# Ledger of designs, part 107: VH-VL binders against Cytochrome c oxidase assembly factor 8 (COA8)

Target 1, 167 residues: Cytochrome c oxidase assembly factor 8 (COA8), of Homo sapiens (Human) (q96il0)
Amino acid sequence: APERGAERRDTAPSGVSRFCPPRKSCHDWIGPPDKYSNLRPVHFYIPENESPLEQKLRKLRQETQEWNQQFWANQNLTFSKEKEEFIHSRLKTKGLGLRTESGQKATLNAEEMADFYKEFLSKNFQKHMYYNRDWYKRNFAITFFMGKVALERIWNKLKQKQKKRSN

## First folded at step 6 (VH-VL)

Design g59 (framework fv_pabinafusp)
Fold by OpenDDE, second read of step 11:
Structure g59 (fold): chain C 167 residues (1-167), chain A 121 residues (1-121), chain B 112 residues (1-112)
Amino acid sequence: as target 1 above (167 residues)
Amino acid sequence: EVQLVQSGAEVKKPGESLKISCKGSGYSFTSYWLGWVRQMPGKGLEWMGDIYPGDSKTTYSEKFKVQVTISADKSISTAYLQWSSLKASDTAMYYCARHEFYDLSGPFDYWGQGTLVTVSS
Amino acid sequence: DIVMTQTPLSLSVTPGQPASISCRSSQSLLHSYGNTYLHWYLQKPGQSPQLLIYKVSNRFSGVPDRFSGSGSGTDFTLKISRVEAEDVGVYYCMQATQWPYTFGQGTKVEIK
């Protein structure tokens, strides 16, 4: 049976950057930029005595990070694809080859590419608007939970001080 | 001498897959676009699409974009036209043709001998 | 898509007489860079198409001088100054100014 060459759809691997921070890190670790999203992944520190609220904050941060990674990975792939298609189509329309006589990849000039960028931005404007909206919502939620965690930590410190004074 | 040699005539049934070939020789295969042109029996010429073997970039006519796949193997200087599922309406002569080196809007300067595809029940 | 219209669709010519084929495009084939990408092909009986004229008026290598192309904008003409028996076939104009490439219907040239 001839193996149907599965066109590996370069689906942006939803793969969390396999960046393993050092085991003993007591801090959030920032990885190298992801090859698809160009965003630096953060490995969030997990305290030994993580409170439910701290856990919720950590999960929210993680989910938001994954959401951002996925969005930008997809956006960058789309952009690259559409850019290539635009260049190809425009060169063809112009009666130019994809290769120069020297064998170099033919490119469009900055003015011609400006049309692509304008069109691309226009086409993706709504998508970016939704992204921004969701970005703000997520970050607001994160900030809110950060505040709650801070208050919880203060309260716990106060309780510990009171117990130490009573003994 | 520039030559495009196509695969032989094909007789198929509806629903069958088919891949026909066009081998280029006498020139730098990776430096020239190759187009595919359909000619239905007693009809005119129809551009289907083209490929740049150097990087396997393809363009399709909207009419053929979903119907066929154009590919190339530069290691053997061969371009392909493929159907996943043939229809009776795919019965035609298929030509490969070379574009001018540096002009994608240039003419087809060299043509293959054609491949006759017959799809009958 | 640019529609290419050839006239006549059939032409019967006496050997030694001139022939003329018209090709009209639905849009101007003048590209912004000043080139007009109109090409002419001949398909002889039982053969593959062959290039005759490229970019309106340029004869392809090996094409006899009896063949000439002219025109601009939307109107183009292929002329054969003296038709020979070997000129029998179907002539096609093709535009490549705008994607996708489109051909005329073809003009069948026969000898009387």
Scores: ipSAE 0.016, ipTM 0.559, lowest interface PAE 7.2, mean pLDDT 87
Fold by ESMFold2-Fast, scan of step 6:
Structure g59 (fold): chain C 167 residues (1-167), chain A 121 residues (1-121), chain B 112 residues (1-112)
Amino acid sequence: as target 1 above (167 residues)
Amino acid sequence: EVQLVQSGAEVKKPGESLKISCKGSGYSFTSYWLGWVRQMPGKGLEWMGDIYPGDSKTTYSEKFKVQVTISADKSISTAYLQWSSLKASDTAMYYCARHEFYDLSGPFDYWGQGTLVTVSS
Amino acid sequence: DIVMTQTPLSLSVTPGQPASISCRSSQSLLHSYGNTYLHWYLQKPGQSPQLLIYKVSNRFSGVPDRFSGSGSGTDFTLKISRVEAEDVGVYYCMQATQWPYTFGQGTKVEIK
């Protein structure tokens, strides 16, 4: 139809995964929850005179965010996929369609779903344990580098005072 | 160690009934689907159907749903493939193989050694 | 039903040389959640089939790294970087994206 182009809005942001912070932002920007991971992404402010140590800390925080987003997006998609496959398989085995006579999506009762939930949790136990281990390791590293950055700033202030006295 | 052990070779005449078996060991028998695959002499593989022993739910290929019955006895970790009346065209090697319950689109990861069924006059 | 077509149907390889097997499906094997359920099996002479590669490119436990799988949509390839005597047999691709599960015709790999 001729009016079909008018019905659709152009998707204004194209292709890039990151949200855009306001112009002249001087601090970190927090976005809305991601559709798949349900976590809020952070856009990190980059100072004009960022030190190599500050850059390393920022990149570590960005990499940790990316890892965390990908982990939870994958877990949520895996859960949804396996749940739908389980429901679809059980309905097909019973000779039932995917839709009821009224056109509503067919579902399984609570007793039938209990086995799925139990097995999904048991199956993913080790995966979640390894996630927790890596989460603690990453947070330890971030905390460590935050401390190093703080010490660098203190040391630089002391060094500048010393140089000023010498001049 | 995961193992599927099938019953021995059978020689039958057309019209006779037959029940062959596949015994699982080394894993939770009720936690995996078990499928049956046919291989006619000199031919490739054909999927026949699956059973989930935990609740005895079955799924069949349209071609095989009236030819065979798949069943399982979880008390002895054994699945069965049964014919009420054999035909010469049922002559084939029959394999059992397991796959994961929640990923029905998953691979057949462990296979039995096969049961050769010969149907001739 | 999804039809699986393998090429070539037979392949003679000198030991140590690479081998490549193609598998084409009549419809895309991409599942709605992003997984492609294309699996590769090897049946050695006188033995049952064994799983080599699952979901296009994942090697099953114990499968040597000389085996690799690739592809997307309707076109898939199994590669053996250097064929050894123990690799002789018939290779099958299988789709499990749609019921019923279907296999390719098989590719027989022999030593020259």
Scores: ipSAE 0.000, ipTM 0.458, lowest interface PAE 17.2, mean pLDDT 80

Design g6 (framework fv_ebronucimab)
Fold by OpenDDE, second read of step 11:
Structure g6 (fold): chain C 167 residues (1-167), chain A 121 residues (1-121), chain B 111 residues (1-111)
Amino acid sequence: as target 1 above (167 residues)
Amino acid sequence: EVQLVESGGGLVQPGRSLRLSCAASGFTFDNYAMNWVRQAPGKGLEWVSGISWNSGKISYADSVQGRFTISRDNGKNSLYLQMNSLRAEDTALYFCAKDHRYIFGSAFDIWGQGTMVTVSS
Amino acid sequence: QSELTQPRSVSGSPGQSVTISCTGSSSNIGAGYNVHWYQQHPGKAPKLLISGNSNRPSGVPDRFSGSKSGNTASLTISGLQAEDEADYYCQSYDSSLKGWVFGTGTDVTVL
């Protein structure tokens, strides 16, 4: 009975690369680029005395990072699949093999690929517009909370100085 | 069994709209480009429109450009053709046809039985 | 819309060989695009006979063969049988139209 090769369903791996920083780190860590999104993940430090405002900022940064990772992982997979299919389709329609006589992967020239890139960009234009809009909204919110956290830290430092002067 | 089933055909007046549907079964629908081909009574085959596996590429024949819209729902294994501003020349049997690949460039290996569209005053 | 040119009809006796030509232009067959062939019986959907100039799908008899040279493709039916009476269509991609084009069709009759 010939083993039916299990068609690996290219399920978009939901796995954000779990970069594990050293346990005793008091800083944010940047991991290597993710293989799907090509974005470098950040592991955010959690202080022992994290304020509610600092916690909110950290959560917003984490959610935004996850959102970016998912978007670009999916976009890159879609692009790669469509590009490969376009090349294979065009080669086949021309009666050309997928490999050259030298055994190299056959490719299309820049002129032939121009139509693919134009069509891909046109089709994904609206998707990219929505992404950009949401990116700005998220980053504006993060920046706003960064400002609030900065003010909170200043206020706490002033209170500590006043207590030291009164003793 | 691999099957395509067209529906939505009928008699319409010129200038009216009609929506055709094609239900796919027996294969991974989202791995293949899909096409509409029509055949007028006693005439040859005419390619109408094609759509890639993820709707990233769409193309139309000049005869239907600006009037027809092809779309697909991969979750429902369905292909659609929205036909607007119908003309007498659009009278034909409309076939749903599967491509060998997920983007245009191969032969059509699976065909439906077709749905008849008649445009008459 | 630019159609590929086929003879209107071809006839032969049982056991004979018949050839159907499909002539294109510099934007389709002449540009090096592959030709596909379909068989259509009356009241039926088209069936794929030949893919990529000469490739025969499973279930298609070996008496059907395809070739291509220059701007012209050919379908040959060897050992013609009564069941081969049908319409035959060639198909190719056209770079100017950015779409598929079919031939005008050929009616094959068995005498």
Scores: ipSAE 0.000, ipTM 0.560, lowest interface PAE 11.1, mean pLDDT 86
Fold by ESMFold2-Fast, scan of step 6:
Structure g6 (fold): chain C 167 residues (1-167), chain A 121 residues (1-121), chain B 111 residues (1-111)
Amino acid sequence: as target 1 above (167 residues)
Amino acid sequence: EVQLVESGGGLVQPGRSLRLSCAASGFTFDNYAMNWVRQAPGKGLEWVSGISWNSGKISYADSVQGRFTISRDNGKNSLYLQMNSLRAEDTALYFCAKDHRYIFGSAFDIWGQGTMVTVSS
Amino acid sequence: QSELTQPRSVSGSPGQSVTISCTGSSSNIGAGYNVHWYQQHPGKAPKLLISGNSNRPSGVPDRFSGSKSGNTASLTISGLQAEDEADYYCQSYDSSLKGWVFGTGTDVTVL
């Protein structure tokens, strides 16, 4: 007798950030926001008769999505880490004599948090500038290939019509 | 990876000055308090001075108060100790040390190898 | 002005347990401030061994443990090994001095 499929087991917490598109789909599927990047992932539909140009466009879009997901996952991790570091550092500076086992809870005011946001934006200005540059370059390339695919589809339709007329 | 490197030590006569430097790498320098700790030959550890991430809080051991000045340059990932009116009792290996956590009074998790300061006539 | 008081030396045989005491005052350990422990091998920089009374940093064997009660903190080394032969220092914050104080240091000898 044939063996049945194995039971599903998860090893990493990242499994909760995965999405599953509908069992059958003729279109791209948009999933829930990723836990780390806060971006909604797109699952690309692959046509049975995908042209080489269509495949190139799809792979470019997939690569761009992966790049974008990684950038924002890293940025969000950096923001959360630096925010925590800033809050703890400011409490350390103010809390001369603060006992960690005392059960005391300290909070930074809005004015102090404004300092963090200004510093974070300034510190990450160049990184965000490079991200925007690369984002525009990638979107330009995608738009260019979308245009090429559209033209290919038009030409294929015209060729089919011409062949029918010649017969 | 994560390291602190001290420099600027040497042989100096009593009453003169030295400036120690500590170069940090491999961590976000501007989010941690930094400290100078010294150890006289064959003796124990003595905390000298500490400075918060933004230089807003600075403290000194009574033995160096008024003679030593701690400072930092976050843009250069560097910590400094200006030592004036040096005494024979200041003879020691001077370590640079980083706070482990961001909460004030946390342990020192990263130490440099130290720079030797010898004050003699 | 005030140092934390440690015994000058402690000796033990491999596999034995040894305990190092660190006694402070009402301005430091007695005030509730955490105690940290450092290990220093000859010619090397100190290494953080215990943070916040009892927390072990990554890479520190579980045979090292810390505790604190009243004015006194203790470092216990279980299953003593040859590589544990080193100087050990406690550290706490002192509210009167507004800075850190170290212990007098303890030399651990493994026979």
Scores: ipSAE 0.000, ipTM 0.451, lowest interface PAE 20.4, mean pLDDT 79

Design g60 (framework fv_pabinafusp)
Fold by ESMFold2-Fast, scan of step 6:
Structure g60 (fold): chain C 167 residues (1-167), chain A 120 residues (1-120), chain B 112 residues (1-112)
Amino acid sequence: as target 1 above (167 residues)
Amino acid sequence: EVQLVQSGAEVKKPGESLKISCKGSGYSFTSYWLGWVRQMPGKGLEWMGDIYPGDSKTTYSEKFKVQVTISADKSISTAYLQWSSLKASDTAMYYCARLDWYEGTSFDYWGQGTLVTVSS
Amino acid sequence: DIVMTQTPLSLSVTPGQPASISCRSSQSLLHSYGNTYLHWYLQKPGQSPQLLIYKVSNRFSGVPDRFSGSGSGTDFTLKISRVEAEDVGVYYCMQATQWPYTFGQGTKVEIK
């Protein structure tokens, strides 16, 4: 079943969901959270008179979004698998079943889980540091091109005003 | 840097008690299981058991369950392997190793080993 | 208990030549979580064992890319593309799919 305003058709090789925006959209559209990355994708509307600079900015934003989606989908998948392995290994060692007497999945207490979270974060510290560095660089590039687009729009406004006055 | 440092070599007589140690450093000691592996002279590796230092929960191989006791003191990041009464057949190299169960369930870092010789 | 069998028991290799070690388990090592917990260790003469490969094919930190692991189910292989003098020692496979954890009997690799 389609989700509100979106249908999921494909899954990328990294496990990232693909979605289609509403058929009659005429502006940028924000989709539902991706199953794997838990991030909301943005579908960029392409105006008929898009400048080359505007196209470059849009493509940079699209590429950054795809990179970000793939990173978090992979990270969340790794986290979920390691968390499940930790919980199951711990319960098995305790001689406990995987389900409670009420039929729910058996869980560990907060103290036991805190050890897992602490070690997972420590183990992935360098990976997250490199992610943050690349994320910063990508956002700097986007901000730079946004500035260039803004200057282009100002200059075009001035040109249109001059053209009208030339008569 | 992850490091496991074991106590020195021991020479004992049959019937004597013994407790050897393994001190962890460079990682969260309470977040990893620590296993003990025996290697008899000229033989291969045998898993004996492991301990989770956070709550001292242990798992033993059935073969070793009644022969040894595994314990840990998290306040000094040290695990122990103990015999109440040694036998000549306990002569072996004993390794401690950290169990990375977050990704592989593999022994990723190993101590230098403690040689235990039991002879009359 | 799962029994791990290695072949050959001993292997002599000329430096720069490839080497291949086999490990067979008495039962499939595919866990219900979808992972295969088959690991390879190297014990150099007079030293402690060290992890080379975990979960069939993943190289541990600092392990040279000349080491590779492959296999599935009950049949696994460790390959060294070009054996170096420092690769001499006894190689062990280990399964962690089922308690108790068990090791193969070892394969001794020596230089000709």
Scores: ipSAE 0.000, ipTM 0.456, lowest interface PAE 21.5, mean pLDDT 80

Design g61 (from g59 with heavy chain H99Q E100P F101E D103F S105D G106S P107G; framework fv_pabinafusp)
Fold by ESMFold2-Fast, scan of step 6:
Structure g61 (fold): chain C 167 residues (1-167), chain A 121 residues (1-121), chain B 112 residues (1-112)
Amino acid sequence: as target 1 above (167 residues)
Amino acid sequence: EVQLVQSGAEVKKPGESLKISCKGSGYSFTSYWLGWVRQMPGKGLEWMGDIYPGDSKTTYSEKFKVQVTISADKSISTAYLQWSSLKASDTAMYYCARQPEYFLDSGFDYWGQGTLVTVSS
Amino acid sequence: DIVMTQTPLSLSVTPGQPASISCRSSQSLLHSYGNTYLHWYLQKPGQSPQLLIYKVSNRFSGVPDRFSGSGSGTDFTLKISRVEAEDVGVYYCMQATQWPYTFGQGTKVEIK
């Protein structure tokens, strides 16, 4: 019989979204939800005269997207794998096969699944708490840099207007 | 469980139109890009283009943009590759292959069996 | 477009001996998001291509551990530690870092 844990882990998500943006896009483009993370990826437009500060903001947003996508893809994969293992274990205990007479996947009722959900949530509580902390830290950083970029753009407009008037 | 089943071999004359198909099963058809890859007799693999069936968004290699049209019908989990006017140079094996979005961990992970298209006078 | 070049184009291997295939790209395959999208495929005679290695070094499901991938930037290698009869076929590298996706020209592996 196959060793499910190691084999299933070979396809664990890693890295970034690969949705294909329009070739001639000059704005940020939002893709369809990723199958594993269920999050929509964003393709970030790079302006021709991107400032170092704008680049830092874009890279932070890209890194946050990758981190967020990776977290949820791994979480969903772990949930699906452990749910399948739990169902198989309970069906084996009950002396039942893995599939119904019609070929559909055999399932457990809501009361039986409650044990799995309780254990999964308890097991992952700390992970979710750390995710929320990192999520807030990342979004505060992004908001801070968005403010800096906005201020830079205002300052550059003022400098250009002043220079045009004085020259 | 995941399967891509392609239509059968075709023998055509130059100037004729052709539409070949690739039917996906065992997965959410609208959640994955589906690509088309050409292999000319005795030669290597060439990526032609992709379609995302969820919204019918397509991308093409510049070489194939004018030559073919890629489409999909999500109601029957089937993607299509179509020529309005075949040329002898279109003689090749055509593969469809499933591909994940950027945050997934592989290129073309599952492939169809291929459709042989022969174009001769 | 990124050009992918494989060497050698063909090699004959005695069963049980190692084999090594090189793949070079015309520019770095390191994506702006930090990953390298280089994949290896095997096409056995009369069959469709199948995924062997994804993102440089990760074995796809069901692929034997005698297959390994390595590399970075523009230079990549696929190694088979002990070639078996079932490993005969044409090996292709592919980059998916930049649109359009491009394949190497292929390396034919056969048994002496």
Scores: ipSAE 0.000, ipTM 0.461, lowest interface PAE 18.1, mean pLDDT 79

Design g62 (from g59 with heavy chain H99S E100D F101I Y102F D103Y L104E S105G G106T P107H; framework fv_pabinafusp)
Fold by OpenDDE, second read of step 11:
Structure g62 (fold): chain C 167 residues (1-167), chain A 121 residues (1-121), chain B 112 residues (1-112)
Amino acid sequence: as target 1 above (167 residues)
Amino acid sequence: EVQLVQSGAEVKKPGESLKISCKGSGYSFTSYWLGWVRQMPGKGLEWMGDIYPGDSKTTYSEKFKVQVTISADKSISTAYLQWSSLKASDTAMYYCARSDIFYEGTHFDYWGQGTLVTVSS
Amino acid sequence: DIVMTQTPLSLSVTPGQPASISCRSSQSLLHSYGNTYLHWYLQKPGQSPQLLIYKVSNRFSGVPDRFSGSGSGTDFTLKISRVEAEDVGVYYCMQATQWPYTFGQGTKVEIK
């Protein structure tokens, strides 16, 4: 039985942004756009006295960011690959080479490319629907935890004021 | 990160055959053209030809068409430049370079480190 | 074949001063697609060539803003607004408008 060579799925490298913010940053830092996802990574600030709730919020934000980075990196890779395959296939069916006589990349016209976009969107429609759903769920959760953290901070400030009045 | 890693320096005699390699990584190897550029000692750059590893389509400069063979093995993301019979005049640095073919243009965006080929009696 | 002619072939520049390299083609580099496929490369001493400018005026990623390209038709220019020590090397123009791709002779930039 011929060993089916495992097609190494070119897994988009897990785009851990190598962006290291300055060590002394007291704020969230926004990095340059990632080359695969085109999303700007955020390095979240970690307070010295981070509460368990603040830590949970930070982790949720980080996980959501990583999820987004991975989704768009894979989506962009898939799009680019399928686009190239479409162009090559159509050029081949037209009896055209991959390059013009001048050595430039042969391309399809806007109308032909419109068919690709329509087909690609149709094919990926369900994937985008799931993404959007999950995006809303994640952002709702983040917003909810942001509210909780805000309330915790208010409560802590009020307790500190009461202690100062009692002394 | 996009990288092109070439085989090591070669010292050969006239009449010998040679095959040098260029391995691509950090990108879809089958989706980009890979070109070869010669640089003779103390001279400028000369485009030799290129290959599309996706379908192994190859183009040559007329100057090099009979002198060399360009090939690729997409399974290992490697392109090759081959001579059947080396000449002393083939002594040069050989670069592989990726052609980033934007929708409207071709340029070499990433280069290998070069392979020095020395042909001496 | 399109002949690419660079001038000067050698340039000695004081650090902080501007530099300019000309590249002339034997025919127009305007392609039928409406683009001009002229590119600039730098080969630093003992290194591989690296892309500086593509399509006349577009800086490649990581290329400092002190580098600029201009021109049209048959006449092109690479400018360095303030030459730094790291800019030493040989600069090449290349046309990709017509096969075969052809390079200029190179311009060696040195520091005084």
Scores: ipSAE 0.035, ipTM 0.635, lowest interface PAE 3.9, mean pLDDT 87
Fold by ESMFold2-Fast, scan of step 6:
Structure g62 (fold): chain C 167 residues (1-167), chain A 121 residues (1-121), chain B 112 residues (1-112)
Amino acid sequence: as target 1 above (167 residues)
Amino acid sequence: EVQLVQSGAEVKKPGESLKISCKGSGYSFTSYWLGWVRQMPGKGLEWMGDIYPGDSKTTYSEKFKVQVTISADKSISTAYLQWSSLKASDTAMYYCARSDIFYEGTHFDYWGQGTLVTVSS
Amino acid sequence: DIVMTQTPLSLSVTPGQPASISCRSSQSLLHSYGNTYLHWYLQKPGQSPQLLIYKVSNRFSGVPDRFSGSGSGTDFTLKISRVEAEDVGVYYCMQATQWPYTFGQGTKVEIK
């Protein structure tokens, strides 16, 4: 992992949103966007006679979804937290309170916020590069296992066809 | 296929410097973390620290951060564990082990054979 | 640091009988990611440690199905349904939920 321990304290709560698919669903179901990651979760259908290879593919897809949800939930939380801390720090340095005289949240102008965005992007550049690499690696693995499952299904069909021809 | 090969046993005196190695093969060296684990004679395992060879980022257990330096040379797929001044209490078996970056909560899937370091007068 | 305590310290088992090893953590191992980073390793005599089970219950590639892991929070168990001669060694649990990563003190399993 790119960041083994330093930012774990800022990690978002347990991840994927709880949702209920239609009761008689025989296929994957897509839920509403998660409140933390802003990504839509997929509930994977589990066939009764799922092969070990199909199970491995499904678990890989589930793990990839969880990883993806956790990454973006954590990133969004970190962004919001650091943005708020930056604003508070700058307002304090200027001798200003967190709220205006009218009771509205005090804000920084675009020029002042540019420093924060530049620092945040620079600070998280490597993390996002690792995310992109891991995202591609995970999708390559999923594609590879999808291919294996497809080959298994073709082989099973061929075996069944041979039995039919023999009769 | 995946293999971690460590350098040979060392016999040293207190105060001497030492650098031991762990060479990875059969996988993308820069895509996995490499950790170092100490096992004192007749004792259990203790995690010392790890390195991500892709950018040489390191993490250390508080106990070991002053005692040792972890480094890597990705051009030869080799990680290192180094002491500037050995103590008798450094006598132990040292293992390197690979950790899959995908899992975040590190688990060590492949281990080197170990390097025995003996420090005595 | 999270302290990992294993019970029993030593276990003698008749071949073919089940064995159970407990691992207790000083605080919950449930990570904010929703995962529990509790792993089990086996160190056979004269050999390097090898991964048996990761994230509580997932069997590592090539590990026989007689090995299983379970647990949650602070209490975890490694179970061997039928102990074989090749299972002799020291078993270690490890937590990777909180940095720094820590191991249990080990449980020695031997054949009667």
Scores: ipSAE 0.000, ipTM 0.463, lowest interface PAE 15.5, mean pLDDT 80

